VH-VL binders against q09693r1to98. Designs and how they scored, part 12

Target 1, 98 residues: q09693r1to98
Amino acid sequence: MKILASSTNYVLHNRLSNSQYEDARSKIVNFGGEFTNDAAKADYIFVNYSQINRVRRELRTIGTPLETCVSCKLIVKIDWLNEPKESLTPGNPYVIWH

## First folded at step 5 (VH-VL)

Design Q26 (framework fv_patritumab)
Fold by ESMFold2-Fast, scan of step 5:
Structure Q26 (fold): chain C 98 residues (1-98), chain A 118 residues (1-118), chain B 113 residues (1-113)
Amino acid sequence: as target 1 above (98 residues)
Amino acid sequence: QVQLQQWGAGLLKPSETLSLTCAVYGGSFSDYYWSWIRQPPGKGLEWIGEIDHSGDTNYNPSLKSRVTISVETSKNQFSLKLSSVTAADTAVYYCARDYGDWGYFDYWGRGTLVTVSS
Amino acid sequence: DIEMTQSPDSLAVSLGERATINCRSSQSVLWSSNNQNYLAWYQQNPGQPPKLLIYWASTRESGVPDRFSGSGSGTDFTLTISSLQAEDVAVYYCQQYYSTPLTFGQGTKVEIK
């Protein structure tokens, strides 16, 4: 997926299986993305959609709460083959992994 | 303050379906994930899966093909069904609350012994 | 899956003596972004459900005596009982909550020598 080229990405590892984490990591790298350990610096934050409340709690612990993030983009792992319809609202994550 | 009360079938034959229910009293139900954890005699603890008030589930991959966890949010209850049981499913089954939804457990039910024998 | 391994399987300690239980994870459970170890310890008395003792590797649950302490980081963790009391005779389990599936160690039985 083209939007990942030259992007900086954060994958929320907590509550993901190792296989899910490594799969996301491999796909991001294969599309030309880079990683950061600071979610606040990320262009895209990859999360498990079913765990959105945990995502909000996790991000608060690292100083990047979704409630105060103006341009945070949540990308749920579904349908890596299609470009997502973008939203700048943290409550409307995009699904880009299948 | 929070109490978990559990009940269900205690004696099963191989190939039957195990069914257990957990009811939550006191405190918030919808703010947490609720888990099932089992312990075979003489063995350690095995996480089965979790569910929240909206029906969102996560299962242990080793049991995923046989497990269904469901929720009745209006009753503050959640239930476990495990199909095609064998003697290896003999265990004490616990329901438990995720502490702050982090995945460690602060409140546990008392446990239900399930025996699978012919 | 993250495999949790405890050592020893059983431990006999005299009353008032120090008991030490080890737990190893097959991969790190330290999250670099918040510098937290996603590890908990439980105590289980016969016929009872497990009771939470420690979370975040070293934070003691409220009501747990201060003779219980957790230490370690990454893949190597220790539960220490500084002065064993009779009521501490139990099985102890470590648990990771870094990734799913959630996994526990096999348990360490602590007995009086």
Scores: ipSAE 0.040, ipTM 0.722, lowest interface PAE 5.6, mean pLDDT 81

Design Q27 (framework fv_patritumab)
Fold by ESMFold2-Fast, scan of step 5:
Structure Q27 (fold): chain C 98 residues (1-98), chain A 118 residues (1-118), chain B 113 residues (1-113)
Amino acid sequence: as target 1 above (98 residues)
Amino acid sequence: QVQLQQWGAGLLKPSETLSLTCAVYGGSFSDYYWSWIRQPPGKGLEWIGEIDHSGSTNYNPSLKSRVTISVETSKNQFSLKLSSVTAADTAVYYCARDYGDWGYFDYWGRGTLVTVSS
Amino acid sequence: DIEMTQSPDSLAVSLGERATINCRSSQSVLYRSNNQNYLAWYQQNPGQPPKLLIYWASTRESGVPDRFSGSGSGTDFTLTISSLQAEDVAVYYCQQYYTYPLTFGQGTKVEIK
């Protein structure tokens, strides 16, 4: 499946096990996406959070405030990667920020 | 200031389901993750899992097939269910607050001793 | 999983003497982007829950006496009690919060010599 074709993706490691992080990275590549270690270059940021304030705090700490992230399109709950049957749009229930 | 009060069944037989509840008093509930951590007699601490007010959970992979944590936000309570218990599940079970959503714990419940024996 | 190993398992120290407890992680718990070590230390007295002493490897929790200090970075960490008092007899645990699952060391028991 190429559901992440032409996207650059970042996984926010905080609150993820090493196994979950590696699984997410592998799924992103398998779904056609590119992986980056620089959140400021990401189209989609995958997180294991429900509250956007937690994501904002972590991103500020690593020098990538959401408000200044030009490339950032969506913040997505990591569990979307387990069942990626619908495209990532603001209306997707796994999207917590757009 | 912030108090965590916990309760639940203390004596179980093998194959039964452990059920514990933790209630939060005196502070914000929705701003934090809330964890369950256990300690077998004479041994170290093992993190079981966590939940936030929206029901978002993370579980220790070693327990994931048997553990369910749920939340009742209107009561500021969260609960642990651990199925198919064995003697290896005998431990003091603690609920705790995840300070600042980072994963370290600043407030703990008193602990509940759970004994699994036939 | 990140495995946390403490040494020694038990330590006997005279009152007023320095106590040193070591904690080693199987992988680095230093997050390079924020330059923080995701490591905490707890004190547990008999019959009580653990009490937070130190977080971010070296930040002392409010109300914790100055004689407690944390140091180290990456994989090797130390908790120091500069002048042991009778109330410091307890089991001490390190904990990493860098990755899931959250993991603790096996504990170090501190006794009076």
Scores: ipSAE 0.053, ipTM 0.729, lowest interface PAE 4.9, mean pLDDT 88

Design Q28 (framework fv_patritumab)
Fold by ESMFold2-Fast, scan of step 5:
Order: sequence, then structure tokens, then C-alpha cells
Structure Q28 (fold): chain C 98 residues (1-98), chain A 118 residues (1-118), chain B 113 residues (1-113)
Amino acid sequence: as target 1 above (98 residues)
Amino acid sequence: QVQLQQWGAGLLKPSETLSLTCAVYGGSFSDYYWSWIRQPPGKGLEWIGEIDHSGYTNYNPSLKSRVTISVETSKNQFSLKLSSVTAADTAVYYCARDYYDWGYFDYWGRGTLVTVSS
Amino acid sequence: DIEMTQSPDSLAVSLGERATINCRSSQSVLYSSNNQNYLAWYQQNPGQPPKLLIYWASTRESGVPDRFSGSGSGTDFTLTISSLQAEDVAVYYCQQYYDTPLTFGQGTKVEIK
């Protein structure tokens, strides 16, 4: 089973070049995940941020406040997609919010 | 209210390493990204890279192999090292605050002129 | 990389006259998810660091006089100084913050005619 099977995934474009964004999208699909352009539908949100406060501010501006996002399970650092070794759980070092 | 004070060596020889430091006074340090931006004489502005309080960095790909930005959060300071300098690195170097991490800059240091002599 | 191009390179304007500076990005800096243009404008006086004037293409920074206004969307942006004052003699830069690396225009020098 692919590591992102049965997940809906969003990539926060901020801090990513267009090439990095498209690379992330391709990796998500290759790992079995579905891609969405709507953060409010995502199980996992991939970001190029180390600080959760940056992500919370950005998500509020795109209309998906983290505090009210029912679908949102995890916020994950984008570099996890380069070498996904372990499943996405709250204990994973790439997970910055759960 | 927020002040950025910068210092470092202003005159270098080719092949040396440029080292500059920026100290932040007043306001929050941990809530922002901090950037280095340079301006060669008579030219426009070039973003070098950024760092947050945790040490996470993003660099301009054109400079990535030569650039290191580091942070000393306990001192509210961050520093730039640029290795293997040439005359093309002659510029005024600015430190700046990334406003709420959006990528635009609301506070700037005064600038440090770095001259790399032939 | 997103390339930022300003026009004109230099502009001579009489005191009290309107000054208009244009900025074009090589690709859109409008993010559809938040409907924001990731574009800022700066003023730089000789020997000084740049000073933020406008962000989100049209939002004026606190303390910036209302004679400064920004407009445009997507790839074409304008900074307008409605009535040029002597203190407005400076070089003006646009900047995109949509993608890294962050990039600036080449600058537009505004001089008194």
C-alpha cells in the first residue's frame, strides 16, 4: 500500500517556487494520495514552514482557520515528501501540528 | 520601536569569507523570519536568504552553495557568512524583518558596505 | 524565478504633478486561494535602506502619506504619487513575495523636473 493511500492532501504554495509546488503535487500522487486545491478538504497540509504560527496565519488568510478545520488532521513539513520513511502520525518529526 | 543594528568586516580580499551580524532591539524576535538583502553599487536589490528563530533557513538558489545564515536566539541576533568572495560580491548588505512571515520587509538595518578589492 | 520589470527607468516630474511607476511580473503574483497580490513597493533615498510603502499591491503601510497609492493585479502593477513633494525624490522598487527567491524590480528613479 502506498504511504499516502486514502488521504486527501493540500500543499500550501507560500515559500515554494512553482517547480517545488508541482514536484510536491507529483510526489503526493506517486505516493497514492489525492491532491486538492481546497485546504478545508485536506487530511494533510504540506508546508514549507518550521513554525506553526506562520502556517496558522497563512491558513486564516486563505479562509481555512486551523481552529475550525474539521477535515484537517496534520500539518506536515514539505521535506517529508523527499524521503517518506514512516507514516504520518503526531509523533513523526515532520509533523508540526495535529 | 524596532531597531536592527548591523556590523561586520567592510573590506575583504577575493577568496575570503564575508561575515556580518544583525542584532534586533525592541519587539518580538521569535515571531518573524529575518532576511539578508544586498545591493551592488548602481544596481537593484537581491534577496540572499532568511532564517527563523529555530534556525530554519531558505536561501536564494543563486547563492546557496556559498551562503550560511545562522541565529543566536538568546541574543536576538542572526548572521550571514558568504564564502569565496569575488569583486561581484561588492555591495551594501542589509538585514531586514519579514513582516509576519509574508515575505515583504517592514524594518531594515542601516546597511553595511562590503568592498572586495581586486 | 519571477522576473520583475519596472518602467520607466527614470522619471522627471514637477512639484505637485502626478508620478506613475509601472511594475510587471513575468508570471502572476495573484494567489487564487486568498485572492491576494503578493506585491510590495519600497522607497529608497540616497544612503538609506529601502522603506516599505505598499504591500498586498494596494495596502498602504502605517505612516505613509495618502498621496502614495498602489493598484493592479496579476502581472501589471502601478505605484502612483498623486502630488509629488520634494521629499519624494528617491528610487522606487517593486517586490514580489509570491515565490522564492524573493525578487525586486530594477528600480525607477524619480527626480524633480
Scores: ipSAE 0.018, ipTM 0.662, lowest interface PAE 5.4, mean pLDDT 88

Design Q29 (framework fv_patritumab)
Fold by ESMFold2-Fast, scan of step 5:
Structure Q29 (fold): chain C 98 residues (1-98), chain A 118 residues (1-118), chain B 113 residues (1-113)
Amino acid sequence: as target 1 above (98 residues)
Amino acid sequence: QVQLQQWGAGLLKPSETLSLTCAVYGGSFSDYYWSWIRQPPGKGLEWIGEIDHSGSTNYNPSLKSRVTISVETSKNQFSLKLSSVTAADTAVYYCARDYYDWGYFDYWGRGTLVTVSS
Amino acid sequence: DIEMTQSPDSLAVSLGERATINCRSSQSVLYRDNNQNYLAWYQQNPGQPPKLLIYWASTRESGVPDRFSGSGSGTDFTLTISSLQAEDVAVYYCQQYYSYPLTFGQGTKVEIK
């Protein structure tokens, strides 16, 4: 997985509030990341944890099969963007899937 | 082509538990989320919660402490339980399908009037 | 929670005349990644469940007459019935599906003058 200090592709869950979306977008850009609406291009997928099953369904529905990319993506709780930055590895409590 | 049929007890006393069931006929059950939405007489619509075939739920936070939605996938049915009812829970209760899982509703059941009175 | 407010609460329109219903959200329901507004409109005839009319703010559901149209973006949305017919006497609801919990407007009753 790439670190946030380098150019890294992100995708955000569609059901974030406008404030959550804009805040996350700003933080990702500030960390040197790029965001995309294509999960196949994403290195990290940030989700609202309370909506994890809906996120999985939405990604599948728009022709972006999350199951196909599970091994190539880290599914991460969006609250990680508000915490002290550390590596997003399988041992990190904000990482849901790896 | 998709039809939702719903049933359950229509008359309750305060403190009882509301129980309603919705059965889905025609079309796919496992590919969608299924919701409960209620409407008090003469008032607007309130989303209660949703469930998928695996039993994954999302609830309206205002009702979360009293609501349980469950699924019986072998029968293409899902059910609502609302505990500790009061007169404020008097409403027509609808089951509905999320259109392509986006969260708007293309098929609705006919509605079940639930009256809570002493 | 995103609060949805409709105006007016009720209106009376003559047959063949235009009816206009407004819906405002307490925060934007426009998702920047796909440039879509997460806003739907429903029609509820007396004694019936709601029926989907419009989704993505302006896309008409299959089978819905051309006289119904949706417009707007961000926080301000409009449902227009260009030439009111007798069967259009109903209550209309807007709904956001941008964020949980899903929320509806309070409804606008359309009556014939």
Scores: ipSAE 0.014, ipTM 0.608, lowest interface PAE 7.9, mean pLDDT 78

Design Q3 (framework fv_patritumab)
Fold by ESMFold2-Fast, scan of step 5:
Structure Q3 (fold): chain C 98 residues (1-98), chain A 118 residues (1-118), chain B 113 residues (1-113)
Amino acid sequence: as target 1 above (98 residues)
Amino acid sequence: QVQLQQWGAGLLKPSETLSLTCAVYGGSFSDYYWSWIRQPPGKGLEWIGEIDHSGYTNYNPSLKSRVTISVETSKNQFSLKLSSVTAADTAVYYCARDYSDWGYFDYWGRGTLVTVSS
Amino acid sequence: DIEMTQSPDSLAVSLGERATINCRSSQSVLYRDNNQNYLAWYQQNPGQPPKLLIYWASTRESGVPDRFSGSGSGTDFTLTISSLQAEDVAVYYCQQYYSTPYTFGQGTKVEIK
């Protein structure tokens, strides 16, 4: 499926095993998305967090504060990649920031 | 200095809903997450859930179907409701501050003993 | 969920002697990008709420005596009381905050021998 077509995606490596990271990356490509290793270029940032303030802090520690990220559209819980049921919009329960 | 003061009903019958409130005095309310944690008599600690000033919540999956945490930002208060209680819910319930959103707890309320008996 | 297991369940130590409490997590709580362990220790006296002693596995909370120290990384952690005082008789808990739900060990009761 192509549910991530035309999107540039970043996976926040924090709190993921190497296996989980590679699995997330392959699912993004399988769903039609492009992967980037630069969070500042991402439309969607996938995270293994339930709380946005923890994501904000992690992004600051890697040099990409969410407050200054002009490309960033959505922060999405990584679990969404396991079984996408609905498109990524601000109303999706896996979206924790827009 | 931050102080957490908690109150609510301490004696319940099975099937009732427990309701506890925590008020925060001193310091900033909106900069932190606020949690409920319980401890059955003679046993360990169980995290129930957390809330921020905007009403965003995270719950322990084991309790998610029965728990609601709410916030009254104008009063610097947050509250716990746990529905359909049983004897297994008998515990001391604590409110606590999540330090810097990380999920360890630097300030705690004194605790409220909730007893559920038939 | 991450399971936290403490050992021993209870420990009797003479005044002035070293007390050592161990905590094991079912998976690593070490965060790769900041190289921090998401592990805290608490002290609980009878009838009182838990009191934070240590966070980030080894950082002492303000006001906590320097006889308390935390060590370890990944899955194996230790709380050490270098010289037990009478006021240290309490139950001690480790807690992980690496992922939700936050989980605690079962507790270790420290008593005077």
Scores: ipSAE 0.013, ipTM 0.654, lowest interface PAE 7.3, mean pLDDT 85

Design Q30 (framework fv_patritumab)
Fold by ESMFold2-Fast, scan of step 5:
Structure Q30 (fold): chain C 98 residues (1-98), chain A 118 residues (1-118), chain B 113 residues (1-113)
Amino acid sequence: as target 1 above (98 residues)
Amino acid sequence: QVQLQQWGAGLLKPSETLSLTCAVYGGSFSDYYWSWIRQPPGKGLEWIGEIDHSGSTYYNPSLKSRVTISVETSKNQFSLKLSSVTAADTAVYYCARDYYDWGYFDYWGRGTLVTVSS
Amino acid sequence: DIEMTQSPDSLAVSLGERATINCRSSQSVLYSSDNQNYLAWYQQNPGQPPKLLIYWASTRESGVPDRFSGSGSGTDFTLTISSLQAEDVAVYYCQQYYSEPYTFGQGTKVEIK
């Protein structure tokens, strides 16, 4: 089964070029995930950040504070999409919040 | 104790590319973000952008089209390139440590004065 | 972008007297989830880089004298020097780090009367 099957996914555009953003979107679909433009509907949010502090600020800026996001399960470093051979669990090194 | 040492061009002509390097000694490089901040003579501070050990960057939108920040993690160094300079780019340029990506700066380099004149 | 405005532009205070510098942000820099104000203060002496004095609006950086204190919340912040010393003659900057790009106030020059 594709590694993102049955997941809804959002990509935080901040810190990404347009080409990096489109590449991430294409990879999500290729790995079996659904893409959404609404962060509040996402199971996984992909970001180009190493630490949660700025992600929290950015999500607040787009109207989706992490603390009120009932769908949000994981915040994941975008680099995971380059080699997604290990499942997205809280113990995964690419997961920065759960 | 953390030390930031910086070097690079001091005098440029309009249209040239500014190139500055900052080396970090005495502390962890990979746990922090590293920023460039400039200050025109007699004026205030302007944040240029930042980078982490993996090469993840964010640039001030006002400068984004002309700025490139790069990192040499094996040397604990990061560098600024600013293209197409004009007299308005005359400033002291500082490298600085962004403490754990919070966005405040606890260590600063001494500054490099860059003068753009014909 | 969040605009930072300081007042006054310059301040002359006698040695041993209180100096008060204000900083106002164009929008709140208080993050409700961690109840922290994303605001820092810096001191800059002529010919030197800025030096961090205060972060999280009121936390003193290690080695900073206790005569320096920060206060305020949301959009209105104050740096207080309780008893001005000669070495405190400098330009002071506030900075928000709530949202990128990070922005600084225009600076307040503190001089001896």
Scores: ipSAE 0.016, ipTM 0.655, lowest interface PAE 6.5, mean pLDDT 88

Design Q31 (framework fv_patritumab)
Fold by ESMFold2-Fast, scan of step 5:
Structure Q31 (fold): chain C 98 residues (1-98), chain A 118 residues (1-118), chain B 113 residues (1-113)
Amino acid sequence: as target 1 above (98 residues)
Amino acid sequence: QVQLQQWGAGLLKPSETLSLTCAVYGGSFSDYYWSWIRQPPGKGLEWIGEIDHSGDTNYNPSLKSRVTISVETSKNQFSLKLSSVTAADTAVYYCARDYYDWGYFDYWGRGTLVTVSS
Amino acid sequence: DIEMTQSPDSLAVSLGERATINCRSSQSVLYRSNNQNYLAWYQQNPGQPPKLLIYWASTRESGVPDRFSGSGSGTDFTLTISSLQAEDVAVYYCQQYYNTPLTFGQGTKVEIK
């Protein structure tokens, strides 16, 4: 089974070039995940940030505060998509919020 | 206690690039975001952008095409470059600490007046 | 962008009297999950940088006199100076930090009547 099977995924575009954004979207689909343009429907949100407070601020900008996101499970550093050999769990070093 | 010292050339001609530097003393540099905020004479405050020790930046969209903020972590310094200046860029420029990345500012530099000749 | 509008632009108050400044945001800055308003107030004296007075709409910064208080929630906020002192003559700014870009009100000048 692919590593993102049965997950709905969002990519926060901030701090990504268009090519990086499209690359991330492509990788999510190739790893078995669904891509969504609605952060409020995501299980996993991929970001190019290391600090959760910055991510919280950006998500509020797009109308999707983390605590109003019923589906949201993890905020994950986008670098994880480059070699996703380990599953996404709260203990994974690429996970910055759970 | 944290102290921010800032410097840079204050007199510019239209089309030139503004360059300002802020140095942080007395506190942790790597635990915070550091911002540039400007204030035209007699007007309000405008947030320009922010940076952290790793080079993570966020810019005000209204200025994004002209702004570059950079960091020199080994010196606890960060710098602002604003290209293609006009008289509308005449302002006092402040550096400031973003408290725990919440987005409010608890320490400020003294300000640098930048005047762009007509 | 969240737009911040202050009223009045200028306020003249006698020493020892109450001063009230209003700040309105174009959308709510209340984060429902932590029940916090992402709003700060600053005081600026001529020739000086702004100084933080209040954060989280009503929390007073260390060293700020208790005559300063913040109130309000959502889109409507008030800074109150209960008994104006001469040193309080300054321009006051509200700021939202709910989302980026970070934005400030246009300022309210407090003068002695």
Scores: ipSAE 0.016, ipTM 0.646, lowest interface PAE 6.3, mean pLDDT 87

Design Q32 (framework fv_patritumab)
Fold by ESMFold2-Fast, scan of step 5:
Order: C-alpha cells, then sequence, then structure tokens
Structure Q32 (fold): chain C 98 residues (1-98), chain A 118 residues (1-118), chain B 113 residues (1-113)
C-alpha cells in the first residue's frame, strides 16, 4: 500500500545505526514516499526520539530549525515505519509534533 | 522529592573500565532523560551522555568511542561504563535528571570520586 | 559545539554587597519560536553536587532565595547576587541546553573579602 504517496520524507540519522537508517529509507520508498537529504524539503521527518525538545535541538544544529521549515507537516517516531497501521495525522500516537 | 543514589568502583588502574550505577527513588523514571556528568578535581563540568527508559542514548562526541550508558528500567537504574581509562579520567562522576528533556538538571546524585592511578 | 565562557574566574565580595557573574556563549542560545534562552545557572558548594539556581536565563528554581537573579539574552548572560550571604560562597556555573553536546562554563569562584 502506498501510504506515503506524494510525500517527501527525511530521516534524522541521530540515534540510528547505519543499518537502521538505510532500512528506514527503503521502507519510505516501498510505502510510496520520496526520500530527501534536506530536512527543509520534507513533509514528514522520521526520528528515533520520544520527545520533541530533542528533535528541535537536533534540527537547529543541522541548520533546519522548525520555524523556518515551511514544508514540514509532521515529526514521526521511526517505529511507525515498521508497520504503518494508521494514516499520519496529528492524532496518531507516533506523531510527536504537528 | 526525587533522590539519586550512585555507587561503583572509585580506584582504577590505567586501561581498566570504569563502571558506575545510579538508582532513582521517589518519582517518575520513564518521563525523563538521565545523564552522567563529570568534574575533574578543581575543574569544570563535562556532560558525558544521557539515556531514556527505552535505552536510547546520546553521547558527548569527545567520549563516544569509550562510553556506554545502559538502563535497567525495571529497577529504575542506569549505569555508565567508560573503557580504557587514563589519569585524565580522574574526576567526580555525577548522575543527574534532565528536566523534561530540556537539558537542564534539577536533581543530582551525591557524586563518586574516581581516581585513576598506577 | 557551543563554548561557554565565564568572567571573572574568581570574585571576592564583602558580605551584604552585590556579586555579578557573566557568561558568554559562542553562538546565540535564544530560540525564536518560543522566545526562550536555553541557559541555566548552578551553584556548587565544596564537596556537594551542583544545585540548579536559574533556568530559561531568568526563571528562579523553587526554593532559591530572591537575592539570586538571572538576566541577559542571546549570547551574554549575567547572574546577580544582590546581597552576598556567607552560604553563597561557592563556584557558579552557567550551562547551555540549546544544542548537544550540552556544555558548561569553566566556573566562577565567589569568595568573601
Amino acid sequence: as target 1 above (98 residues)
Amino acid sequence: QVQLQQWGAGLLKPSETLSLTCAVYGGSFSDYYWSWIRQPPGKGLEWIGEIDHSGYTNYNPSLKSRVTISVETSKNQFSLKLSSVTAADTAVYYCARDYEEWGYFDYWGRGTLVTVSS
Amino acid sequence: DIEMTQSPDSLAVSLGERATINCRSSQSVLYRSNNQNYLAWYQQNPGQPPKLLIYWASTRESGVPDRFSGSGSGTDFTLTISSLQAEDVAVYYCQQYYSEPLTFGQGTKVEIK
């Protein structure tokens, strides 16, 4: 199923092994999404963080603060990619920022 | 009030592995990050790294090759291992609570003096 | 990494007089989205762990006496003790939590004249 169809997706490498990062990238493509290396172009940012404060900090360090990301719609826990049961909406328990 | 109790070996020889444990009493464990911070005698503070209840870690890049932080969530404990110690690792080591993952520390353990000497 | 520099390294103040400690960050720790400075101050008495005094640059931690205040924004911050008491003899540290790795200043020792 193409649950990420028409989305541009970024994976925050922090806290992921190279293997986990590449696995996430391949899952995004398999679910119909486009992958980008530029967080500022992403609709969805996938992260291995439980709380938004850490993600805000990391995004600032890579030059893509949330306040300047006009395309950014959701920040999503990476675990959602293992079995995407529900659409990505603000009410989804894997969504930590919207 | 939250209380952090820490223990572990205080005297090491060069090349050995430092092992310290911190136990959390009187509060929520799973909602916070837990950090290790060290202070060489007469010097300033250096953040070593942090862990949450799920075992996700962030380390200071300067120590990343030698440091491992682990968590035993069922016991509300987290531990520090620092390998290949040298005299430069002589310091008081503190465990601390990171308030709501903002990155400032509201509760600290008493500190453990670790001396590395031949 | 964000480098934190304090001044002076040591300060001698008479009891009841004002003590001022400065902290400078190598880059801004002001986050525009919430208009907050990610800056904390700690007090460390000999043989004790650091104790949180101030967070968000100017918010006093519960139980911290009114004589302690924090001010500043962006890269330049000040901790003020309006009327030094004997128990305030300690080393004071600033800390940024804007970005990782978390970093502290080198410390300012406050002594009685």
Scores: ipSAE 0.030, ipTM 0.692, lowest interface PAE 5.8, mean pLDDT 87

Design Q33 (framework fv_patritumab)
Fold by ESMFold2-Fast, scan of step 5:
Structure Q33 (fold): chain C 98 residues (1-98), chain A 118 residues (1-118), chain B 113 residues (1-113)
Amino acid sequence: as target 1 above (98 residues)
Amino acid sequence: QVQLQQWGAGLLKPSETLSLTCAVYGGSFSDYYWSWIRQPPGKGLEWIGEIDHSGSTNYNPSLKSRVTISVETSKNQFSLKLSSVTAADTAVYYCARDYEEWGYFDYWGRGTLVTVSS
Amino acid sequence: DIEMTQSPDSLAVSLGERATINCRSSQSVLYSSDNQNYLAWYQQNPGQPPKLLIYWASTRESGVPDRFSGSGSGTDFTLTISSLQAEDVAVYYCQQYYSTPYTFGQGTKVEIK
């Protein structure tokens, strides 16, 4: 499936083991997405958090605040990658910010 | 008005596990992070870690190998466990609310003195 | 980690006189995008938990007397008590919340001369 086609994606490493992080990267590529190490270039940011304000703090800590992210469209819970049933749009239960 | 009430162990021996609980009254529990902060006698404040209603935690790296914070959302309570205590862990332990998840603390529990001695 | 250093360690001030406490961070706590300083001040009376006085470097918490004021930006901050009252005898702490782990200064003890 190409559900992430033409998207640039970032994975926030916090609260992920190295194997979970690499698994997420592989799934993004397998779903047609491009991976970036620069959160400021991402369309979608995948996180192991359910609370948006915590994500805002973590992104600020790595120098990429959400409020100034021009490219950012969605913050998505990482577990969406395990079973992507629906496209990433506002209203998807795995989307915590748009 | 928000009130934090805390309780737990007061006197421990080296190698034991410290266990403290904090209960939240008079406000929303699910909209905030809840922290533990300690203060050795006559010294400054050290942030231990935080938790939200879903169990999402963040710990001070200096303590992370020994610290577990857990939450019981149905009771509006969260708890601290610190394993393998030594005399250096003697401190007053406070629970506190992280206002709007920014990281400053607007309400604090009364504190629990934990003394570690043989 | 961001290290917070206060000066002086202790300060004796006469009633009605000005008290000033300094706080320095090892890195800037000014966030350029919102132009806010992620810096708070607390007051701790003996036997009591810390009480929030000021957040965002200069915003006074509700119920805090206007004799308390915060100033500064980036790495250098000041808490000022314009006219010291007897109830202000306490230890004062600065705290950064720019990044985790949150860190506090070592404290400044204010006492009456």
Scores: ipSAE 0.015, ipTM 0.651, lowest interface PAE 6.9, mean pLDDT 87

